VHH binders against F-box/kelch-repeat protein At4g38940. Designs and how they scored, part 45

Target 1, 370 residues: F-box/kelch-repeat protein At4g38940, of Arabidopsis thaliana (Mouse-ear cress) (q9svj9)
Amino acid sequence: MSSPIIIRAPKKQPPEPPCLISLLPEEIVVDIVARVPRCYYPTLSQVSRRFRSLVASPEIYKRRSFFGCTEQCLYIAISKDQTSDIHWFTLCRKPNGQQFSGTTASDHRLVHIPTLPPMPMHGSYVGIGSNIFVMGGFCNWKITSSVSLIDCRTHTAQTLPNMPKAVAFPVTELIDRKIYVIGGSDTLSPMKSPSRIMMVYDTDTEMWQLRARPDWEAGKKWFSSVVIGGKIYMRTYHNSFVCDPNDTSCDRDEVLHSKEWWSACVIDDVLYYYDVRENCLRAYDPKQRAWGVVKGFEGLLPVACKWSKTVSYTGGKLVLFLQKTEKTEIWCAEIAVERREGGEIWGKVEWCNVVLSGNFHIMDCVAVVL
Short names: E, the ipSAE of ESMFold2; O, the ipSAE of OpenDDE; V2, 0.75 times the mean of E and O plus 0.25 times the DockQ between their complexes.

## First folded at step 17 (VHH; framework vhh_7z1x_3)

Design p1 (from k6 with L105V; at its last look DockQ between E and O 0.73; V2 from the best seeds 0.00; counts 0 for: pae O 3.5 > 2)
Fold by ESMFold2, look of step 17:
Structure p1 (fold): chain B 370 residues (1-370), chain A 124 residues (1-124)
Amino acid sequence: as target 1 above (370 residues)
Amino acid sequence: QVQLVETGGGLVQPGGSLRLSCTASGFTFSDYMMNWVRQAPGKGLEWLSSISGSGRSTSYADSVKGRFTISRDNAKNTLYLQMNSLQPDDTAVYFCARGPDYSDVYWEEYFQHWGQGTQVTVSS
């Protein structure tokens, strides 16, 4: 820990400045890059072909896991400029608090992933590990059974075997390594004549099974779902249901339906959604069969929003996207929730700011681990 | 109230060209994707082309790709379809259609708002 001995060097001509990182042994460079936050990897890929290859390699992600540097990363499916397809963006969250900035806003942004092609809209989007399954929906106004797998380490996509049936506007959930694609429509009239089909993909056997459930609520589209305790909680316009995916019937839950929940997430078996009309975060505990309002952040979020999207995040947190009714701004907030001793749920807004401006609409949010 | 009015149809010879227009009112035109669709005699509806709210992104059905060009003028609330190299099987009624408001979860049909249509007839 002692200061190095300083010896005055003789005067010399300015040397050619080398890039010291490019001169290091490959294994040292790999270990350095593995410790870099994922949000900087696009910048690294622009430095050289060496770094471009490195940040896409499986070795980097194995080293990140070895060093305990893996991150939950959010991928957002966005309709750009009201197009009929989606484009993929990431939420880039940079470390804060130590930067010289001309603004008071944090440096969090949604960043387009240009190497991924446009993909079908109104399908299913499911994150598993470092991958995203993109299933069904429509493209060029044709409803598809296609399945694409996005490798989020490389931002490349590959085609997988089709689903048994083409469908748009389904609800989709992951339970016990199986993907359940439920309902949906084979027409561009999503509020009418929805399908009574359930398609199940077993990720271990890599096989699809097609099932029909004639006891589902007739002619109703399912607009929202979550998984709690191995059961799927789903909402139509008129009712909310709790379904065991292996059972032929569903139970109606009138207390759950008393709120217009949409785009909800689950933390510790509690359903959360943001009520844009009442400007509050609501929580439903199925063990108590009761709704509550999350306390602790009055006035910290934008008001007069027309929609919201909520996604679970590591550490008892959720990420909330909001858009104001008459603006082209998409806001994002990270909220930590905790249940206090009196049974109330409290929230803390860790940050909240604009992450994207322009004519964009968020279609879905998917979390992966990288 | 949303209104869409198509004009510019008519009779053309094979290989000819037409330019269709659609004037929009009753909504903020630049907030919506716009579409052209057609219905040939005795057939169902066929989607032809879409254009984003800003006009920067377009898409086309394979049957018209390379021959038809969609455009919009947001200052005039007007959608256009330039149709070149017309063939007899392009004979149809052509409709202008507004895309849905994606923030409205409960829309009933993707193309709820349509014009009255304009007839295009391709014959020698």
Scores: ipSAE 0.359, ipTM 0.698, lowest interface PAE 3.1, mean pLDDT 82
Fold by OpenDDE, look of step 17:
Structure p1 (fold): chain B 370 residues (1-370), chain A 124 residues (1-124)
Amino acid sequence: as target 1 above (370 residues)
Amino acid sequence: QVQLVETGGGLVQPGGSLRLSCTASGFTFSDYMMNWVRQAPGKGLEWLSSISGSGRSTSYADSVKGRFTISRDNAKNTLYLQMNSLQPDDTAVYFCARGPDYSDVYWEEYFQHWGQGTQVTVSS
């Protein structure tokens, strides 16, 4: 006697209470939503399908731009559960004076973007406008030349023409709407066989150029890079260099190399990186050719961290990610930096809290404007 | 010191099955992605499969997809590769390889730790 599988009719979800906003002309609704901080868009998307569609529409972002309501947003590439792929997260920041309704824990958090597929690790990630370029990297024992373009407005990705060369572990910079992919490796041993090639993508012409740089330190992997005043500052294990991307020569900077700078950012032509060993924010001034320590926030940040990432964020501020050695917690801090009379740089921690917990590793961070 | 020891290799007929094991020591096994790779005579290294630290995520090369299954027992610090429907082209030395340590940004190779390997021969 085969018991009839009672296909329970899907419980008719009660009609969504008529959102009073639905009574407003669509144009007005768009104008209202365009002025809402983007951090609330995930919440809005949960209210109704209409809102979900609206916050993902190109129109809302046009309106935001028109009203001057654009925001700098951070997208974080994260390895999840010890996989070989990266997943994308975004930092949701609490606006000043407002508490996120329903989450007791942290005012700021990383939010997973499930609409974006896993992507290659150790590639190049560059933000331009509202887009992120994802180039090359490693996946499944393969180095790839693939290029993807993420539209952060819609959280969709499209495939672009491949790079001229497959490469992983490069340093990548953006200068005057050109993407410079420098060095890296076409093997899984990047320190043994570093590339002397620079690939340049012109975002206006949408074309790649391949440039050989024979003057570079042979056999050395690039670990870090930043751009200051149109020049690329780069670090190997042995040396730090200042390079003009249009020049065939690089200058060695021994003072710069005196510190193990990595995952650095630039604010007002000063290089910043967080020294996890000494628990301090360091600053290098290229004009003075001197290192300093940012003052004013001792004891405010988590200690015993194994990894740090800094990103410049809106008007004299940097965002700092820290991962603890023993705990699977990712901390984030926003720090305002100010140069005072006499040349000292001071920092003020605006906020610091856990933004993600679990088996996660931050691989990179990209800023976009939305 | 990190140690990986592969076992379970041998001679098998076409269409046969083998189960490889890799015993890990010297590190927290569950914190690392683990991989199987192989090297056939005269050929380069070929990636076969990966499994996340928790064991929740797996990936396979197209060459072995549907035939090989990667698994792990974190309580025993052991990685497994179940190989079914073996073909002569599967003849190779099979290696267990530990995934990267994300705390070390200066590593020379993506995979730093390998075992001695175990020989798998598929022949009639």
Scores: ipSAE 0.074, ipTM 0.576, lowest interface PAE 3.5, mean pLDDT 86
ESMFold2 (binder alone), look of step 17: mean pLDDT 82; pTM 0.833

Design p2 (from k6 with L105F; at its last look DockQ between E and O 0.40; V2 from the best seeds 0.00; counts 0 for: pae E 5.1 > 2, grease 24.6 > 24.2)
Fold by ESMFold2, look of step 17:
Parts: C-alpha cells; structure tokens; sequence
Structure p2 (fold): chain B 370 residues (1-370), chain A 124 residues (1-124)
C-alpha cells in the first residue's frame, strides 16, 4: 500500500452559539447565581469573564443575604510539604450528598486557594462574618505581631495594624464580638515560659488592648480551648479549666480533664472531640459534668488514625477530619448529632470521603458565612 | 533520645569558607524539617536557613542568601551548611535545630531540640 494521506479539516469549526443564560437580563442572571451554592462559584468563574466578575462582586453576596441563601463555609489552614507556613483550602461539598453522572470516586475535596499568599503558622485564625483574621504565628523562626484579614468573598488578603505584641501558639477565642488572644510564646527561645499576656481585639472599636491575664495556671502552656456560655474551656497537659475572661475566676474541672480532649467543637453547649485511640466521638455536657460516647455510627469511620480535628457546623452537625497513621490521605466526615430521650447523644454519618491526598497537614479549620 | 551534633566550626579569615555538619540520631531524620540558627556574642538567636524533610524545599534569611547553602543527606542522617564569603559579623555559635513532624499531635515542642553548637570566628 501507498504512504498515508493526511486529510485536512475543511475549515475552522463554526463559533458556538451563545448559551441560553447569556440571553437573560442581567438582573435575572444575578438572582440565579445568588441562589447557587457557594461551592460551585469556582466552576462558574471558569465559564466566562461575565461569571468570573459576577461571582466576585459584592452585589452577589448582598443578594444571597436578601434571599436567605447564605452558607457556612469551611476554610482549612494546611501545611504543605513540611514548609514553615500555611496555605488556605476550602471544603468543596456536593449539596444533598448525591452522586451525579460522570462522578469520580470522591465528589468532596479540599480545594487550594492559590490567590492567597502563604501565611504564618501557629497563629490565631478567627472567622467573623465573611472574613478570617490571621494574627501572629511564626514563619522561618520569626514570631510576628502581624494581622491579615482575608475576604472570603474575593479570596484576597490585606494587612491590618499589628497586635500589641508578637505571639505564636496562643489560645484564641471570639466572645461577644471581642477576640481574646491568650498566652503563647513571644520569643524563639525554647527556655521561656508561655506569655502572661492577654490581648483583646474589640471588633466594634477596631482597637487592640493589652491586659494582664489572671494567674490561671502560671507557667503552663494552653493548647486546646472552646467557648461555652461565654466562658473559655481550656486544657494544659495537667489540668482543664473553665475561665471567665472578664474576671479572675477560673475553675478546675477534673471530669473534663479525664479525657485527653483536643481539637474539639461545641454544638448546643456540648463539647465534642474524636478519640483516635478508642475510635469514638466523645461528648462532654457541662451541665451534667459528664463524658459520654456518641452512639449510632459504629464502624462507619476510618480506623488507625493518628490525629483528628472537629469543626461545628450549623444544623446540629459537625465536620470531622482524620488522617490515617500509614497513609497520606486526609478523610472527612459530616456527622449530625442529636440528643434523644434519656439524655443519650446519637450521631449519623451523612458522608465520609477522602478529601485530600499527599504530604499535607491540617493546622486549623475556620468557619465563615458567605 | 534525640541527639544533634554540630561540627566544622573554627577560625577563618574574612572572605573564607566553612562547611558545617550536623549529625542526627534518635529519630527518623527524613521525617523532619531541619534548621540552622546562630547566636552572635551579646545578641539574640538569628534563624539562617531551613530545609524540608525530603530536601526539596529550602529557605534562607536575607542576611545569608547567596552566600550560604543548606543541604542534607538522609542516608547519612546529616545536615550541612556551606558558608562562603564569610565576614566578621558572621562570627557566632551555630546550631542545628529540628523541626516537628507536622503529623504529631503536639507540634508545639519543636523548639526543644537543638544541638550544642559549634563556634565560627571570622577574624583578620
């Protein structure tokens, strides 16, 4: 046979017709997009310049609020490849948990936000409205007092005035529109005790105030906290405490400390954390001063994990992140909890998937409203 | 028992070079970011350089960028710092320091593990 003949296409393909949505009045398009779940906005931004501009506009978020379509969205601070900083990811979830035609093995994933710069690790990360405050921490062995504000509507960051002092590894909580940054380290020296300073940011006046903290346990590091009923529940290696930041009262709670709780969240005044050693979700009810185990989902979660993080979510739900001991997979589960007759707390796993693979470590999780 | 031992310090003339080594034991070396830090007489600690556990990512302080090179040999459990174009203000005790395994439950402890230091003196 003879040499193959290359056949040229007769001409360029004709232009595709305009899509039907581009023919609608702008006001209708805005209202349609405002009702779309936030997790689809990255996809919309890739459709056209029009949608990219719309998704980033302040107007769309005003319309979402007007329609009652705002959502709680999770932002996750992650260390990549053992660097000395964090990068921001969002949790992208499918509404209703259903699979669609053409789906992969996992429809839920953590999605990197490349437009945000790397930021200090081991600082304070606080969500307020649609924004995240990133305060202090360290990068390349420099402890900073810097404050950055992330606008989660646009995924941009701006620098705000510094904290009065540089700190890393503090306990941080938001109470009644004030951010409390407590303890932490203000030097690179490994020989120094944690700071005795409390810094308070008033979101109404937009000013920082230094306060001398009460001696709630001198010379001890605090590394876990939650807020219940306007009080801070904190733990060190040796004790757990219930503290009112507005006075000097700080009560020891040995029942709370009987479990090695860390990375906990609060739903309806109950503290939850996942015990990776016993593979159970534990609940502490301060009114009963008792621990219990959440029932109803035995065997539904991955086992042999080395760490966990819990984040409260609206509707009586929490989100649980887990990393297995011998794999580079980060798993995520959404769990609905409810108290039943007799005071027992039951849970239902809504979904559980691998959401990120690779050399990644979750440093913190922050919820915002968009 | 974590052990970090620095070697290679000494007296050098301005413009000279030295290569520091840090031999690690008591932990899985390749799981940890490693750092070089120095302390000049009467001054605080100054971070110089970091290298990821795999060795794929490095970073440097502005004061040493272009003059110092961090590297590691995970088969030998050894961290290196090549120092070129040394100046009198590089005179200090040089320490290697271990970063944490970021998968550890309590990562706040990584400032705890430092070597004993090796003296570098740059003098005419």
Amino acid sequence: as target 1 above (370 residues)
Amino acid sequence: QVQLVETGGGLVQPGGSLRLSCTASGFTFSDYMMNWVRQAPGKGLEWLSSISGSGRSTSYADSVKGRFTISRDNAKNTLYLQMNSLQPDDTAVYFCARGPDYSDFYWEEYFQHWGQGTQVTVSS
Scores: ipSAE 0.147, ipTM 0.552, lowest interface PAE 5.1, mean pLDDT 80
Fold by OpenDDE, look of step 17:
Structure p2 (fold): chain B 370 residues (1-370), chain A 124 residues (1-124)
Amino acid sequence: as target 1 above (370 residues)
Amino acid sequence: QVQLVETGGGLVQPGGSLRLSCTASGFTFSDYMMNWVRQAPGKGLEWLSSISGSGRSTSYADSVKGRFTISRDNAKNTLYLQMNSLQPDDTAVYFCARGPDYSDFYWEEYFQHWGQGTQVTVSS
């Protein structure tokens, strides 16, 4: 006697309470939503299907641009549970100290973007406008030349033509609307066979160029890079260089190399990185050719961290991600930096809290404008 | 010192099954992604499967999807590969490989730790 599988009729979802906003002309609603800080969009998307669609619409972002309500947003590439792929998160910041309604959690948090598929690790990630270019990387024991373009307005990705070469573990920089993918490896052994190739993508022509750089330190992996004044500052294990991307030569900078700068950012032509060993924010001024320590926020940041990432943010601020050694907590801090008379750089921590908990690893951070 | 020891290989007929094991020591097993790769004679390394440290996430190459199953026992520091419906093309040396340490930015290779491998031969 086969017991009839009582297909329970899908419980009629209670009618969504009439949103009074629905009584307004659509144009007015769009204008209102366009002026709402983006950090509230996730909340809005939970209110109704209509709002969910609206906040994801290209029209909203057009209106935002029109009203001058664009914001710099951070997108974070994260490895989850030590998988071979990265997942995308965005930093949701509380505007003006306002608590997110309904969350007992920290004022600032990383929010997963589920609409974006997993992507290769150790590739190049570059933000241009509202888009993120994802190029190359490692996946399933393969180095890829694949290129994806993420539209951060809609959180959709499209495939672009491949890079000229498959490369993982490069350093990548953006200069004058050109993406420079420098070095890396076409093998799973980046230290054994580093590439001497530079691939350049022109965003205007949408074309790749391949350049060989014979003057580069042979057999050395690039670890870090930043752009200052149109020049690329790069670091290997043995040396740091200042390179003109259009020149065939690089200048060695021993002073720069005197510190193990990693995952650095640039504010007002000064290089910043957080030294997790010494628990300090370091600053290099290329004009003075000197290192300094940013003063003013000692003891305010978490200690016992194994990894740090800095990214330049708006208004002379940087965002600092710190991962604790125990791998259970990712901290984030916003730090305002200022140069004072005499050349000293001072910092003020605007906020610092746990933004993500669990078995996560930050791989990179990209800034876009939305 | 990190050690990985693969076992369970052997001769099997087409359509047969084998279960490979990899015993790990010298590191916190549960903190690392683990992988199975193989190398057939005259061919390069082929990735087969990966499993996250917690065992919650798994991935497979298309070549083995539906036939092979990766699993782990963190209490025993052991990685497994259940291989079903084996074909002659599956003949290879099979290796257990530990995932990367994300705290080490100066790694020479993406995967630094391998076992000696175990031979799997599929033949009538």
Scores: ipSAE 0.090, ipTM 0.583, lowest interface PAE 3.6, mean pLDDT 86
ESMFold2 (binder alone), look of step 17: mean pLDDT 83; pTM 0.844

Design p3 (from k6 with Q112D; at its last look DockQ between E and O 0.62; V2 from the best seeds 0.00; counts 0 for: pae E 5.3 > 2)
Fold by ESMFold2, look of step 17:
Structure p3 (fold): chain B 370 residues (1-370), chain A 124 residues (1-124)
Amino acid sequence: as target 1 above (370 residues)
Amino acid sequence: QVQLVETGGGLVQPGGSLRLSCTASGFTFSDYMMNWVRQAPGKGLEWLSSISGSGRSTSYADSVKGRFTISRDNAKNTLYLQMNSLQPDDTAVYFCARGPDYSDLYWEEYFDHWGQGTQVTVSS
C-alpha cells in the first residue's frame, strides 16, 4: 500500500532541522522518527513539546517494531555516593560511522534518568521486552518484597504486587518466561542467615510460586550466576554449581570453579568474564568443561582496575565495564568475539572510553528492546 | 586504623535537644556512607539515619523522622546528629557507624566499623 520512508543514518549533529520536518504529514513524521536511533530520542524530546510527546508515545515503539528498527538498549543500576539505593542510567552511543575530530576516543556516555525514583539496591533487576522488573533488595536498612516495573519507553515506574517474601542479594535468572529468585538474605546480616527460599514468577500468569531449594552451600553468599542451555551456573566462595531449576539437586563443577568468575555473561553458550587481576577476558565452554583466554586485544584496555562487569550484546558482542583502582572513572568497552580456526576465541575492541566519572558504583546492567 | 569517636551525649529533660558529633580518622571520610544507630536499655540495635559520602542524600527511620537531622562536614571529618523534641524512649547509647564499601565483591557486614557510643538519657 505505501512504501516506508527510509532515512539515512543520523549525522553528527541533529538529524534534520525541526522546521523542515513540520511540513510533512503526521504519518510520515512518525515513520521518520521511528527510524532514528534511540540514542537521539532525549535530544528530540528537548526540541519541542510535539517531539517530546511523539518519542514517548506507544505509536513510535509500535512502528519501530513493525519496521524492524528496534534496538538493544542498556540500563545501568548505579549506586551514587555509597548510598543504600540505586539510580538508573542509560548507555548513550552515537551511531558509529567515523570518530569525530579524528581521534581514537569514542563518544559514549552513561546518562542519568532523572524521571525514575531511587530504588532498592542488591535486588533483582530483570529486563523483559521494553520493561525492567525491580524486585526486592534493600534501602534505608530494610529488606523489601516490593516489585516495581519500569517502562523504558517512557522512563516511568509503577508498583506491582509484592513478592511472597522479602529478599536481598539473591541469584536471579530468567529462563523461558519465568523469573527464578534463589537464595539471598532475609535479614540485615546478609551473610549470617541466608534465605533458603526459591521463588518463581511466571510472567504469563503473573503469579509467584514457592519451590524447594536444594541446600547449596548453606550459610554462604551466592554472588555470581548465568544461564546456559536452560541451566543455572552459579557460585559461592567455596564452590561452583550447575543446577537445573526443575531439579531438587545440582552438580558441583570444580573446573568451572578453578577461576574466580563473577559478573559474567553468556554468548553462544560460552561464559565470559574479565579477570582484573590478570587483565584478560576468560571464556568457559561447558561442553568442553574448559577455560581459555580470549586473544587479540592485549594492551587495549585500561589496567589496574578494581572491578569489572560484562553484559551480553547481540551479534557475538559483549559490553565490558571497568573501574581503575586509582581513579573514579568508569570505562566501557564493546568487544566482538569469534571462534577462529584452531578453536581459539578471538576478540576485537570496537570502542573503549570513559563513560562516567565520580563516586559511582555499578550494581547491575539490564538490556531491553526498544 | 579506622577510628570513630562520639561526643555530645548527656542528660536532657523531655522535649529538649542535643547534638551528637562523631570524629573520624584513619580513612577517607568522604568516600563512605555514615550512620547513626542506637541501643536502648534491654533492646536490640536500631538504625536511625544514614548520610551519603558527599552529604547530598540522607535517610531516616520513621521513629526519628522530623525530629533528628543527620549532617556531615567532610573538611573536618565529622558526622553530626541534631536531636530535637527528645522523649524518655530516646534514652539509649548512640553509635556512629561506617557503612562498607558496597563495591567490594566480598563485603560481609552492613556496618564495618563502630564508635564506642555515647549515652543519651532523657528523664523527668
Scores: ipSAE 0.099, ipTM 0.550, lowest interface PAE 5.3, mean pLDDT 80
Fold by OpenDDE, look of step 17:
Structure p3 (fold): chain B 370 residues (1-370), chain A 124 residues (1-124)
Amino acid sequence: as target 1 above (370 residues)
Amino acid sequence: QVQLVETGGGLVQPGGSLRLSCTASGFTFSDYMMNWVRQAPGKGLEWLSSISGSGRSTSYADSVKGRFTISRDNAKNTLYLQMNSLQPDDTAVYFCARGPDYSDLYWEEYFDHWGQGTQVTVSS
């Protein structure tokens, strides 16, 4: 006697209460939503299908731009569970004075973007406007020359023409709407086979150029880079250099190299990086050719961290990611920096909290404007 | 000291199967992605498969997809590679390799530790 599989009719979800907002003309609704901080968009998307569509529409971002409501947003490339691919997250920040309703724990958090597929690891990631360029890296343990363009407004990705050369582990910088992909490796041994090639992508012409740089330190991997005043500051294991991308020569800077600067950012022509060993924020002034320690926030940041990432943010601020040695917590802090009379740089931690927990590794962070 | 020891290699006929094992010591096994790679005579290193620390995520090269299965037992600190439908082209030395420690910013190679390898020969 085969018991009839009672196919329970899907319980008709009660009609969503008519959102009073639905009574407003669509144009007005768009104008209202455009003025809402983007951090609330995930919440809005949960309210109704209409809102979900609206916050993902190109129109809302046009309106935001029109009203001057654009925001700088951080996108974080993260390896999950030590996979060979990166996943994209965004930092959701709490607006001043408002608590995210429903989450007791942290005011700021990293939110996964599920609409974006996994992408190659150890590639180049560059933000331009509302877009992120994803270039090279390795997928399935093969070095690739693939290029993807992420539209952060819609969280969609499209394929672009490949780079001239497949490369992983490069240093990458943006100068005057040109992307410079420098060095890297065509193998999974980046220190054994460093490239002397610089690939340049012109975002206006959408063309790649290949440049050989034989004057660079041969056989050395680039670890870090930043741009200050149109020059690229780069670090190998042995030396730090200041390079003009249009020049064939690089100058060694021994003072700069005296510190193990990594994952640095630039604010007002000063280089910043967080020294996890000494638990301090360091600042290098190229004009003075001197290192200093940012004062004012001792004891406010987590200790015993193995990894740090700094990104420059709007208004003389930097965002600092810290991963603890135990690999279970990722911390984030926003720090305002100020140069005072006498040349001292002071920092103020505006907030610091855990933004992600679990087996995650931050690979890179990109800023876009939305 | 980190140690990786591969076992299970040998001679097998075409269409046959082998199971390779890699025993790990000297580190917290579950914290690391583990990999199988091989090197055929006169050829370069070929990646075959990877498995995450938790064992939840796996990946395979196209050359072995559908034939090879990677698995791990974290309680035993052991990595496995089940190889089915073996072909003469699968003849190689097979290596167990540990994934990178992301805390080391100056690592030279993506794989930071290797075993001695185990010979697999597929011949009629």
Scores: ipSAE 0.213, ipTM 0.644, lowest interface PAE 2.8, mean pLDDT 86
ESMFold2 (binder alone), look of step 17: mean pLDDT 86; pTM 0.874

